VH-VL binders against Vitellogenin-1 (vit-1). Designs and how they scored, part 25

Target 1, 170 residues: Vitellogenin-1 (vit-1), of Caenorhabditis elegans (p55155r1310to1479)
Amino acid sequence: SVCKVQKNQIRTFDDVLYNTPLTTCYSLIAKDCSEEPTFAVLSKKTEKNSEEMIIKVIRGEQEIVAQLQNEEIRVKVDGKKILSEDYSAHQIERLGESDIVIELPEGEVRFDGYTIKTQLPSYSRKNQLCGLCGNNDDESTNEFYTSDNTETKDIEEFHRSYLLKNEECE
Key: E = the ipSAE of ESMFold2; O = the ipSAE of ESMFold2 at other seeds; V2 = 0.75 times the mean of E and O plus 0.25 times the DockQ between their complexes.

## First folded at step 19 (VH-VL; framework fv_cosibelimab)

Design q6 (from p1 with heavy chain S35T; at its last look DockQ between E and O 0.96; V2 from the best seeds 0.87)
Fold by ESMFold2 at other seeds, look of step 19:
Structure q6 (fold): chain C 170 residues (1-170), chain A 119 residues (1-119), chain B 112 residues (1-112)
Amino acid sequence: as target 1 above (170 residues)
Amino acid sequence: EVQLVQSGAEVKKPGSSVKVSCKASGGPFSDYAITWVRQAPGQGLEWMGAIIPIFGTPNYAQKFQGRVTITADESTSTAYMELSSLRSEDTAVYYCARAKYRGSAFDYWGQGTLVTVSS
Amino acid sequence: NFMLTQPHSVSESPGKTVTISCTRSSGSIASNYVQWYQQRPGSAPTTVIYEDNQRPSGVPDRFSGSIDSSSNSASLTISGLKTEDEADYYCQSYDSSNHYVVFGGGTKLTVL
């Protein structure tokens, strides 16, 4: 299962397509929402009118932030900038000029500054996932679960529930 | 303006627990590392642990493992630190602070909460 | 696991320059950023240097930070020393291998 964020659109794990609500505030893209979370993927736009994104991946004890700078992906691990020769020590792989893969406990996130692909194995069948990428339950119905696990048909309520709104962004 | 406002001073008996709150306003909360640091009278700063609220899994210093519980409530922008099995050596000022990333500087600190443990 | 060692106290006259050291016990000081905090009595700490050598807005340029890889240490330097600089100073770094914050023991700065 793959969730893709690109060009102001999201295609969920369940193959549902809708226009992305991404802003300059972080939104929760995908997360292990079990009782013991193992990863979270967040993203925001770099600027209000840009398709360029910043990604934040939290996996266990590490926090990885990446964005495109001067035609190259720049990576921070726990706030420290790291060089590409050190990527593999942090379970990050550079593929091509501006493309990276960040390992997850079971799966991976691929990012190039403009596209986020979160890939989880098909055997991740539990309804434990949450975020804008949906819960990976193989149901492509037009129904959504908010961050408090309530079902809604209101797409704006769904989007707002995963937005990390604050006074410094919009 | 970013503020971290902590709950008031507490006097506790040995063997009891204390739960200190830290309410954030005026800036980011859920994706920041919300950190607890204590300072015994006349002593230095001691890191206790941290949580990134949106992630929900806390990290603890080994010294406090088994006695400390750090939680966060995103809906109220409030973090909590609970320290159990209190001893007189736990008398300290307890601070919350936030960092943009787990390894970053603490850019804002709460005012501190004095916890006094006495029989 | 590493420790950060600071001198217990330093003293200097107004107008002079003082340097406070912060030595890392194992692994490279350059592996993670070093921060410096100022704490006055009865107050929470405040950041005076972050990311080794950066000043937050409002911190005077007479505060500077540096890294010395040969001695495996960081330094906070305060030039043009003023009486209001009298405070406790803490260095801090992060252990990314074991995922915890490390503070130095603190240095009491006395302005003579």
Scores: ipSAE 0.829, ipTM 0.914, lowest interface PAE 0.8, mean pLDDT 90
Fold by ESMFold2, look of step 19:
Structure q6 (fold): chain C 170 residues (1-170), chain A 119 residues (1-119), chain B 112 residues (1-112)
Amino acid sequence: as target 1 above (170 residues)
Amino acid sequence: EVQLVQSGAEVKKPGSSVKVSCKASGGPFSDYAITWVRQAPGQGLEWMGAIIPIFGTPNYAQKFQGRVTITADESTSTAYMELSSLRSEDTAVYYCARAKYRGSAFDYWGQGTLVTVSS
Amino acid sequence: NFMLTQPHSVSESPGKTVTISCTRSSGSIASNYVQWYQQRPGSAPTTVIYEDNQRPSGVPDRFSGSIDSSSNSASLTISGLKTEDEADYYCQSYDSSNHYVVFGGGTKLTVL
């Protein structure tokens, strides 16, 4: 199962396509919402009118942030900028100047500055996933659960429930 | 303006527990590392642990493993630190602070909470 | 599981320059950024240097930070020392291998 975020659109793990304009505030893209979370994927726009994104991946005890800078993906691990020669020590693969793969416990995240692809095995953490990518339950009609696990047909309510709104972003 | 406001001073008996709160306002909370640091009288700074609220799994210093519980409530932008099995050596000022990333500087600190453990 | 060692105290007259060292016991000082905090009695610490040598807005340029890989140490330098600089100073880094924050023991700066 693959969730794709690109150009203000999301195609969920269950193949549901919808528009959700990301903002300069982080949004929760996908997370292990079990009682012992193992990963979270967040993203925001670099600027209000840009298709370029910043991704933040929290995996176990590491925090990985990536974005394009000078036509090259730049990566921070726990706040320290690292060079591509150090990527493998952090389960990160460079697939070109602007394309990286970040390993997850059962899957991976691919990112090139404009597209986020989160790949998980079918049935991985079924009904324990949350975020804008949905719950990966093989049913396209129950995709919109808010952050408090309430089903909704209101896409705006769904999106707002995963938005990390604060005074410093819009 | 970013502020971290902590709960008030506490006096505790040995063997009890204490729970200190830290309410954030005026800036990001859920994706920042919310961190607890203590300082015994006349002593240096000692890191206890941290939580990234949106992730939910805290990380603890080995010294406090098994005695400390760090939690966060995103709806109130409040982090908590609970220290159990208190002993006199736990008398300290307890600070919360935030960092943009786990390894980054603490850009804002709470005012500190004095916890006194005496029999 | 590394330590950061600072001198216990330093003293200097107003207008002079003082340097506070911060030596890492194992692994490279360059593995993670070093931060410096100032703390006055009864107050929370405040950042004076982050990411080795960067000053937060509002911190005067007479505060500077540096890294010396050959001695495996960081340094905080305060030039043009003022009486208001009298405080405790802590260096801090991050242990990527064990995933925890490390503080130095602190240095009491006395302005004579």
Scores: ipSAE 0.839, ipTM 0.918, lowest interface PAE 0.7, mean pLDDT 90
ESMFold2 (binder alone), look of step 19: mean pLDDT 93; pTM 0.943

## First folded at step 20 (VH-VL; framework fv_cosibelimab)

Design r1 (from q4 with light chain N98T; at its last look DockQ between E and O 0.96; V2 from the best seeds 0.86)
Fold by ESMFold2 at other seeds, look of step 20:
Structure r1 (fold): chain C 170 residues (1-170), chain A 119 residues (1-119), chain B 112 residues (1-112)
Amino acid sequence: as target 1 above (170 residues)
Amino acid sequence: EVQLVQSGAEVKKPGSSVKVSCKASGGPFSDYAISWVRQAPGQGLEWMGAIIPIFGTPNYAQKFQGRVTITADESTSTAYMELSSLRSEDTAVYYCARAKYRGSAFDYWGQGTLVTVSS
Amino acid sequence: NFMLTQPHSVSESPGKTVTISCTRSSGSIASNYVQWYQQRPGSAPTTVIYEDNQRPSGVPDRFSGSIDSSSNSASLTISGLKTEDEADYYCQSYDSSTHIVVFGGGTKLTVL
């Protein structure tokens, strides 16, 4: 299953399409919300009215941040800029000038500065995922679960619960 | 005006535990790495471990593995460090500090919490 | 993992220049950024250099950082020493193989 974030829209793992709630504050896109989390994917817009995004992938003990900068993807691993020749040592693959794939424990994240595609096996982590991409339970109902695992039909409450709002972003 | 405000000084007996809090305000919390660093009297800085609150899985320096527990509560923007089986050698000032990324500089530090372990 | 070694103390007169070294025991000093912190008695540390040679806003430009790959070390240089520079100084880096933060042992700077 695939969750796609682009052009102010999110298509969840369960094939639910809604308007993208992304701002210049980070939002939780997808996360292993089991008792022992193995990954998290976050994203924010670079500017209020831009379609360009910054992605942060936490993968076990590594933290990977990528963004398009001067028409090239720039990658940091644990805060250190990594050259393209070193990507494979960090389980990152460059597929084009601005397209990368970041490996997850079970799956991958593809990012080109404008589109985030998170791909997980359909059987993986049933009902243990959380975030704006949904819980991957193979149900396309109109009910959402907030970050406190509270059921809601209110899309704004759902989005707000995964927004990392603070004084430095909007 | 980012602030990290820690809980007050504590006096503990050997064998007990201490839990220190660190409340963040005025800036990002959940996606930053929140570290705990201690400093015994007259000694240097010693990193104990860290957590990225939104991720939730902490990592620890080997020296403290098994005795330290680091947690975070996103709803209150508060990180916690609990150190168990206290000894007199654990007498120190305990700092929380934040970094944008795990390997980045600590841009803000808490005021420190003195923990004294004595009989 | 690796250690960062600093001199225990250095001293120098006002107006002069001092350099504090930070030598990495194994692996390359250039593998991760080096940060430098200043700590005055009774206070939390503050950053004076990050990412090897960058100064945070408000840190005077007489503070500079550098990396020397041939000696596998980082250096903090303070020129035009002032009495207010008297403090402990720590270098810090990150161990990518064990995912931990590593501090140097600290250097007490005395301004004579």
Scores: ipSAE 0.830, ipTM 0.919, lowest interface PAE 0.8, mean pLDDT 90
Fold by ESMFold2, look of step 20:
Structure r1 (fold): chain C 170 residues (1-170), chain A 119 residues (1-119), chain B 112 residues (1-112)
Amino acid sequence: as target 1 above (170 residues)
Amino acid sequence: EVQLVQSGAEVKKPGSSVKVSCKASGGPFSDYAISWVRQAPGQGLEWMGAIIPIFGTPNYAQKFQGRVTITADESTSTAYMELSSLRSEDTAVYYCARAKYRGSAFDYWGQGTLVTVSS
Amino acid sequence: NFMLTQPHSVSESPGKTVTISCTRSSGSIASNYVQWYQQRPGSAPTTVIYEDNQRPSGVPDRFSGSIDSSSNSASLTISGLKTEDEADYYCQSYDSSTHIVVFGGGTKLTVL
């Protein structure tokens, strides 16, 4: 299953499509919310009125941040800028100047600065995923689960529950 | 303005535990790495471990594995460090500090919490 | 897993230049950024150099950082020493293979 984030729209793992404007604050896109989290995917806009995003992927004990800079994807691993010839040593594949694939423990994230595609196998921790991409339970609905696992039909409440709001963003 | 405010000084007996809190305000918390660093009297800085609150899985220096527990509460923007089986050698000032990324500099530090272990 | 070794103490006269070394025991010093912290008695540390050679806002330009691959070390250089520079100084780096933060042992700077 695949979750796609592009142009302030999200298509969840369960094929639910909705509009949710990302902000300059990080939002939780997808995470292993089991008792032993293995990954988290976060994203924010570079600027309020831009469709360009910054992605942060935490996998195991590594932290990967990527964004476009001058039409080229730039990557940091644990805060250290790395060059494209070093990507494979960090389980990152470069497909073009602005297109990368970041491996996850059971899946991958593809990112080009404007689109995030998170792909997980269908058997991956059903009902233990959380975030704006939903829980991967094979149910299509307009009902959402907030970060405290409360069901809601209110998309603003759902989005707000995964927003990492602070004084330095919005 | 970013602040990290820690809980007050503690006096503890050997064999007990201590839990120190670190409340963040004025800036990002959940996606930053929150570290605990201690300093015994007259000694250097010693990293104990860290957590990225939104991820939730802490990592620890090997010296402290089995005795330290680091947690975070995103709703209160508070990180915690608990050190168990205290010994006199654990007498130190305990700092929390934050970094934008795991390997980056600590840009803000708490004021420190003195923990004294004596009978 | 590596260690960062600093001299225990250094001293120098006001107006002169001091250099504090930070030598990495295994693996390359250049594999991760080096940070430098200043700590006055009774206070939390503050950053004076990050990412090898960058200064935070408010840190005077007489503080500089450098990396020397041949000696596998980082250096903090303080020129035009002032009495207020008297403090403990720590280097710090990151071990990406074990995912831990590593501090040097610290250097006590005395301004004579």
Scores: ipSAE 0.835, ipTM 0.920, lowest interface PAE 0.8, mean pLDDT 91
ESMFold2 (binder alone), look of step 20: mean pLDDT 94; pTM 0.950

Design r2 (from q4 with light chain I100L; at its last look DockQ between E and O 0.95; V2 from the best seeds 0.86)
Fold by ESMFold2, look of step 20:
Order: structure tokens, then C-alpha cells, then sequence
Structure r2 (fold): chain C 170 residues (1-170), chain A 119 residues (1-119), chain B 112 residues (1-112)
């Protein structure tokens, strides 16, 4: 199963397409919401009027942040900028100057500065996922659970519940 | 302005537990690393562990593994540190501190919470 | 696991320059950034240097940080010492192999 974020749209793990006006505040894209979370994927726009994104992937005890800088993907691991020759030591694969794959415990995230593709095995995470990518339960009508696990038909409420608002972003 | 406001001083008996809170305001919380750092009287700084609130799985220093529990509540922008099986050696000021990334500098610190463990 | 070793104390006269060392016991000092904190009695620490040699807004440029790979150490240098610089100073780095924040033991700076 694949969740795709691009151009203010999300196609969820359950193949539901909706508009999500990402902001300069981080939003939770996908997360292991079991009792012992193993990963989280967050993203925000670099600027209000841009399609460029910053991705933050938390996996186990590591935190990986990536974005385009000067037409190249730049990566930080736990706050330290790393060289592309060191990506493989951090379970990151470079596919080109603007494309990377970040391993997850049971899947991967592909990112090129504009598109986030989160790929997870459908059989290993069913009904324990949360975030804007939905819960991967094979049912399109019950995908919209807010961050407090309340079902909603209001897409704006759903988006808002995963938005990490603060005074430094909009 | 970013603020980290901690709960008040506590006096505890050996063998009990303490839970210290750290409420963030004026800036990011859920995607930042919130650490707990203690300082015994006349001693240096000692890192206890950290949590990224949106992620929820904490990291602990080996010395405190099994006695410390770090949690966060995103809805109240509050992090918590609970230390169990208290000993007199746990008498210290306990700080929360915020870092943009796990390996980054702490850009804001709470005011500190004095925990006194005495019979 | 590595340790960061600092001198226990340093002293110098106002207007002079002092350097506080921070030596990493194993692995390279350059493997992760070094931060420096100032702590006055009764107060929380504050950052004076981050990412080896960067100053936060409001920290005077008489505070500087450096890395010396040959001695496997970081240094905090304070020039033009003022009486208000009298404080404890801690270096800090990150152990990426064990996912730990590591503080140095601290250095008491006395301005004579």
C-alpha cells in the first residue's frame, strides 16, 4: 500500500483522494499508532506559496529531515548534516541528486522535494496507522479518524486534527 | 516568546515516585525533542532522556532505564518525567529543555524543579 | 559511549582571554556538533555556542567556539572577560551510535 502527497493532495493507503492544503506548520502524514510507535512521517511546505516540502521521518531512535537546497536533496540525521556518501550508513538510498528513499521498520518513504510516497506492507499495519494517509483498513468510508480517534465526515476537521500549529508557522 | 514552565518543587520520601510537568508555549512543541536534564547540588548536568511528542516513543539514558518514564500530551503542550524508586541521591533540580532535533542544542530551558528526597 | 572532559576550573583577569577545553574520549569530536552552555548560580543553563562555532542571537561575539581534530577537542574562547562571565560552562555533544546526549563535567570560570 502507498500513500502519496503531492500538490496539496493526498491519496491514502486505501486509495481515497482528497485535498489537503498543507501549510508551513508540520502535519502528520503517517504514523505507527500502536502502543509502541516505530515510525512517524511529517511534512510541511517550505513557504506558503511553494509546492516544495520538508519531510521529517522519525524511526526508532533516529530523526531524519530532508529538503531541497540548491536543487539537491539535503539530509540531516539527528540534526547533523550528512554527506550523500554516508546515506547508506543511515539506511537512506540516493536515487539521484533530488531523490531519496528512507527505510522504515516495515516499509519505506520516497521523497524528491515535491512528492512524498509512503509504502507499507498492507498486512503488517492494518488498523494501527494514523495520520493524513489514513489507517490502511481497506475501507474508504472509515478512513477519516481525527487524532483523538473520532470518526468524522468533515475533511477540514480531519486535516486540522493532524496539524501541528504553533506561533512560528502558518 | 517561547516558554517552558515546570511544576513546583516537591519533597518526597525514599521509595516513592515524582512526576514533573513541563508546559510549552509560544513556539513549536510536538515535533521538537523535549529532554529532561537533572543537576544534583554542586554537580554537573546529567541527561535523563527525551521524547518527540508527536512520535511518542522516548529514549532514556542507561542509568535511568527502568526508573524513568517520559511522556507527552500534545493537546496541552505538556511533557512529563516520572522517576520512581526515589533515593536520597535523586535530590536534584530537574530541567526540561527543548531542541529542534535530537542532536541539536537546547534552545530553551524550563526554570527547573527542585525535588528533595529525604526521610 | 564517550565522555567529554573539561578542566574543573579556570580563572583569568577582566579584559583578558580564557579558553575552556572539551576533550572527547573515543570517536571523533567532529562526528557530531558541539554545543556550549553558560550557567549562573540558581539559573537554568543558556546556550552560548551551538553547531561548534555559531552564536545564538544576543550572545556577544567575544564568545567563540572551535574544533581541533588533532587533539580531539572543542574549545570555548571568551575574550575581553567581564565580571558577569563568571559562571559554570558545559560542553555537550551527541552520541549518534547510542542515541545519547553527552555533557562535559563542567568548568567553573572565575573572573579574578
Amino acid sequence: as target 1 above (170 residues)
Amino acid sequence: EVQLVQSGAEVKKPGSSVKVSCKASGGPFSDYAISWVRQAPGQGLEWMGAIIPIFGTPNYAQKFQGRVTITADESTSTAYMELSSLRSEDTAVYYCARAKYRGSAFDYWGQGTLVTVSS
Amino acid sequence: NFMLTQPHSVSESPGKTVTISCTRSSGSIASNYVQWYQQRPGSAPTTVIYEDNQRPSGVPDRFSGSIDSSSNSASLTISGLKTEDEADYYCQSYDSSNHLVVFGGGTKLTVL
Scores: ipSAE 0.837, ipTM 0.920, lowest interface PAE 0.8, mean pLDDT 90
Fold by ESMFold2 at other seeds, look of step 20:
Formats: C-alpha cells, structure tokens, sequence
Structure r2 (fold): chain C 170 residues (1-170), chain A 119 residues (1-119), chain B 112 residues (1-112)
C-alpha cells in the first residue's frame, strides 16, 4: 500500500483521491499512531503557489529533512547538512537521477522535491495509521478520521485537523 | 514573540516524584524538539531528554532512563517532564528549551523551575 | 559517547580578546554543529553562536565561533570585551550515533 502526495493531491493508502491545499505550515502526511509511534511524515510547501515541498521524516530517534535547493536535493539529519556519499550511513538511498528513499521501520518514503510516496506493507499497522494519507483499513469510503479520531465527511475539517498552524506560517 | 513558561518552584521529599510543565506560545510547537535540561546549584548544564510533540516518542539521556518521563500535549502546547525516585542530588533548576531540529541550537528557554529535594 | 571539555575559568581585561575552547574527546568535532550559550547569573542560557559560527539576531559581531579540526575543538572568541560579557559559557554539540545532546562543562568568564 502506497500514499502519494503531489500537485496538491493525495492518493491515500486506501486508494482515495482528493485535493488538499497544502500550505507553508507543516501538515501530518502519515504517522504510526499506535501506543508506541515509530515514524511520522510531515510536509509543507516552500511557497503558497509552488508544487515544491519540504519533507520531514521522523523515524525512531532520527529526524530527516529534505528539499530542493538550487535544483539539488539537500538533506539534513538531526539538523546537520549531509552529503550524498553519507546517505547510506543514515539509511537514505539515492535512486536513479533525482530520487531519494528514506527507510522507515516498516516501509519507506520516496521523495524528489515534488512527489512524496509513502509505502508500507499492506498488513502493517492496520487501523493504527493517522494523517492525510488515511488509516490503511482497506475501505475507500468518503469518510475521514480527524486527528482526534472522529469521523467526518468534510475534507476541509479533515485537513485542518492535521495542520500544524502557528504564527510563522499561513 | 515566542515564550516558554514553566510551572513554579517545588520542594520535594526523597523518594517522591516531580512533574514540571512548559507551556509554549507565540510560535511553532508540535514539530520542534522540546528538551529538558537541568542545572544543579553551582554546576553546569545537563541534558535529560527530548520530545517532538507531533511524533510523541521521547528520547532520554541514559543517566535518566527509567526515572524520567517526558510527554507533550499538542492541544495545550505544553510539554512535561516527570522525574521519579528523587534524591538530594536531583536538587536543581530544570529548564525546558526548544530546537528546530534535534541537533540544532536551543533558540528559546523557559525561565527555569527550581526543584529542591530535602528531608 | 563523547565529552566536550572546556577550561573551568578564563579572565581578561575590558577591551581585550578572550577565546574559550571546547575539545571533543572522541569522534570528529566536525561531525555535528557546535553551539555556544551565555548564561548570566540568575538567568536562563541564551544562544550566542549556532552552527559553528553563526550569530543569532541581536548578538554583537564581536562574538565569533570557529572550528579547528587539527585540535578537534571549537572556540568562542569575544573581542572588545565588556563587563556585561562576564558570564558562564557552554558549548554544545549533538551525538548522532547515540542521539544525545552533549554540553561542555562550562567556563566562567571574568572581566577584570
């Protein structure tokens, strides 16, 4: 199962497609919301009218941030800029010409500055996932669960519940 | 204007627990690393652990593993540190501090909370 | 695990320059950024240098930071020393392998 974020659209783990107006504030894309979380994936736009994103992946005790800078992906691990020759030491892999893959405890995140693909095993953490990518329960109904795990059919309420709004963005 | 406001000073007996709060306002909270740092009288700074509130899983310095619990409540923008099995050597000022990333500088500090452990 | 070692105290006259060292015991000082904090008596620390040599807004340019890979150390340099610079100074780095924030032992700066 795969969740894809690009061009202000999300295709969830449950194959639901919707428009989401990502902002310059971080939004929670996908997270292990079990009793002992193992990962979280966040993203924001670099600018309101751009398709370019910044990704933040928290996995265990590491924090990985990536974005394009001068047409090259820049990666920080725990706030330190790292070079591509050091990616493998941090369970980050460069694929092809333009992609990176960031390992998760039970899956991976693929990112190229414009597209985020979060891939998890189909059976992993069923109904314990949260975020804009949905809960991976194999149901493609038009009902969403907010950050406090309440049902809604209002995609704007759903999106707002995962928005990390503050005085310095949006 | 970013502020970190901590709960007030406490006097505790050996063997008890203390829970200190740190309320953030005026800036980001949930995706920042919130650390707890203590300073015994006349001594240096000692990092205890941290949490990124949106993630929820804290990490701890090994010295405090098993005695410290760090939590966060995103709805109130408040982080907590609880230290159990208190000893006289735990007498210190306890600070919360935030960093944009785990390895980044602490850009704002709370005012500190004096915890005194005495008979 | 590594330690950061600072001198216990340094002193210098107003108008002069002082340098406070911060030596990393194992692994390279360049593996992670070094930060410097100033703590005046009775106050919380404040950042004077981050990312080895960057100054936050409001910190005078007479404060500077540097890294010396050959001695495996960082340095905080304060030129044009003023009496209000009298404080404790801490270096700090991050241990990526063990996921720990590491502080130096602190240096008391006395301005004679």
Amino acid sequence: as target 1 above (170 residues)
Amino acid sequence: EVQLVQSGAEVKKPGSSVKVSCKASGGPFSDYAISWVRQAPGQGLEWMGAIIPIFGTPNYAQKFQGRVTITADESTSTAYMELSSLRSEDTAVYYCARAKYRGSAFDYWGQGTLVTVSS
Amino acid sequence: NFMLTQPHSVSESPGKTVTISCTRSSGSIASNYVQWYQQRPGSAPTTVIYEDNQRPSGVPDRFSGSIDSSSNSASLTISGLKTEDEADYYCQSYDSSNHLVVFGGGTKLTVL
Scores: ipSAE 0.833, ipTM 0.920, lowest interface PAE 0.8, mean pLDDT 90
ESMFold2 (binder alone), look of step 20: mean pLDDT 94; pTM 0.952

Design r3 (from q4 with light chain Q54E; at its last look DockQ between E and O 0.96; V2 from the best seeds 0.87)
Fold by ESMFold2, look of step 20:
Structure r3 (fold): chain C 170 residues (1-170), chain A 119 residues (1-119), chain B 112 residues (1-112)
Amino acid sequence: as target 1 above (170 residues)
Amino acid sequence: EVQLVQSGAEVKKPGSSVKVSCKASGGPFSDYAISWVRQAPGQGLEWMGAIIPIFGTPNYAQKFQGRVTITADESTSTAYMELSSLRSEDTAVYYCARAKYRGSAFDYWGQGTLVTVSS
Amino acid sequence: NFMLTQPHSVSESPGKTVTISCTRSSGSIASNYVQWYQQRPGSAPTTVIYEDNERPSGVPDRFSGSIDSSSNSASLTISGLKTEDEADYYCQSYDSSNHIVVFGGGTKLTVL
């Protein structure tokens, strides 16, 4: 299944489409919420009035951050800027100057600065995923689980529960 | 103003455990790497391990694997380090410190927690 | 996987310049950024240099960092030494292969 984030909209793994006002604070897009998490995908806006995003992918013992800078994707792995010649050594594929694929333990994340596509195998980690992309349970209902694992029909409560608010963003 | 405030000093017996807390305020917490670093009297800094709270899976220095447990509670913006099977050589000041990325500089440190292990 | 070696102590007079070295034992010093921390007695460390040669706001420009690939080392240079510079200094880098933080052994700077 695929979760797509762009233009303040999210289409979840379960094909539910909703609007969310992403901010300059990170939001949890998708995460392995099992007892032994293997990945997490976060995103924020580069600035309040932009559709351009920064993505952070935590993958096992590595942390990958990417964003557009000067019309090219800039990638950091564990805080170190990585040149495109080194992308493949970090399981990152460059598809163009602004489009990359980041490998996950059981899937991938594609990012171009404006769109995030998280692709996981069908039934992978069924009902163990959390975040704004939903739990991947193959149901198209509007029942969402907040970060406290509480069911809600309130999209705003759902979105707010995955927002990493702090004094330095918004 | 970013602050990391740690729990108070502790005196422990050999063979026991200690759990030190580190409460963050005034800035980002959940997506930063929170490390624990100790310093024995008169000695240098020794990294023990780290956690990115939103991710939840910690990483440990080999020396401490099996004895250290690092956790975080996002709702209280608090990280914890528990060290078990204490020995006299574990007497040290234990610091928490945060970094924007796992390999980046520690931009803020806690005040330190003295743990004394004596019989 | 690697060690960072610093001199145990250095001394210099006020107004002079001191350089503290940080040598990496295996792999290139340039593989990851080097950070420098100052620790005054009884206090937590604070960052004086990050990303090899960048200075946080509030750190005087008399503190500078550099990398020397030929000696596989980093250096912290403090010019115009002041008595408040007397402290322990640690270099630090990251081991990407083992996913650990590595500190140098520390250098005690005495301002004579």
Scores: ipSAE 0.836, ipTM 0.920, lowest interface PAE 0.8, mean pLDDT 90
Fold by ESMFold2 at other seeds, look of step 20:
Structure r3 (fold): chain C 170 residues (1-170), chain A 119 residues (1-119), chain B 112 residues (1-112)
Amino acid sequence: as target 1 above (170 residues)
Amino acid sequence: EVQLVQSGAEVKKPGSSVKVSCKASGGPFSDYAISWVRQAPGQGLEWMGAIIPIFGTPNYAQKFQGRVTITADESTSTAYMELSSLRSEDTAVYYCARAKYRGSAFDYWGQGTLVTVSS
Amino acid sequence: NFMLTQPHSVSESPGKTVTISCTRSSGSIASNYVQWYQQRPGSAPTTVIYEDNERPSGVPDRFSGSIDSSSNSASLTISGLKTEDEADYYCQSYDSSNHIVVFGGGTKLTVL
């Protein structure tokens, strides 16, 4: 199962396609919402009129932030800038151009500044995932679960529930 | 502006537990690292653990593993620290502090909460 | 786990320069950023240096930070000492192997 975020659209793990409300505030893209979370993937736009994104991946006890900056992928691990020759030491793979792959406990996240692909095994975490990528329950209806586990058909309510609003973003 | 406001001072008996709250306002909360740091009278700063609220899995200093529980409630922008099996040496001021990333500087601190453990 | 060791106290006259050391016991001081905090009695700490040598807005230029890999240490330097600089100072770094924050033991600065 793959969830793809690009060009103001999300295709969920359950193959549901909708326009994304991503802003300059972080939104929760995908997360292990079991009682012992192992990863979370967040993203925001660099500017409100841009297709360019910043990704934040929380992976166990590490926090990885990446963005494309001056034609170059820039990566921080736990707040420290790291060089591309050090990526492999942090379970990050460079794919020969602007693409990186960040390993997850049971999958990976691929990012190039404009597209986020979160890939998980189709059998893993069924009904225990949350975020804008859906819960991976093999149901392709447009019925969504908000961050408080409430079922809704209102896509704006669904999106708002995963938006990390604050006074410093719009 | 960003503020971290903590719950009031507590007087506790040995063997009991204390739960301190930290309410954030005026800035981001859910994707920041919220740490708890204590300071015994006349002593230095001691990091206890942290949580990133949106992630939900805390991490702890080994010294406190098994005695400390750190949680967060995103809906109220509030982090909590509970310390159990209190002893007299747990008498300290307990601070919450936030950092943009786990390894970055603490840019805002709560006012501190005095916890006194006395028989 | 590593420790950060600071002198217990330092003192110097107004107008002079003081340097407070912060020595890492194992692993490289350069593997993670070092922060410095100032704490006055009865108050929470405040940041005076972050990311080894950066000053937050409002911190005067007379505060500076540096890293010395050969001695495996960080230093906070305060020039043009003023009586208002009298405080406790803590260094802090991050242990990426154990995923914990480490503080130094603290240094009491007295301006004589």
Scores: ipSAE 0.839, ipTM 0.920, lowest interface PAE 0.7, mean pLDDT 90
ESMFold2 (binder alone), look of step 20: mean pLDDT 94; pTM 0.952

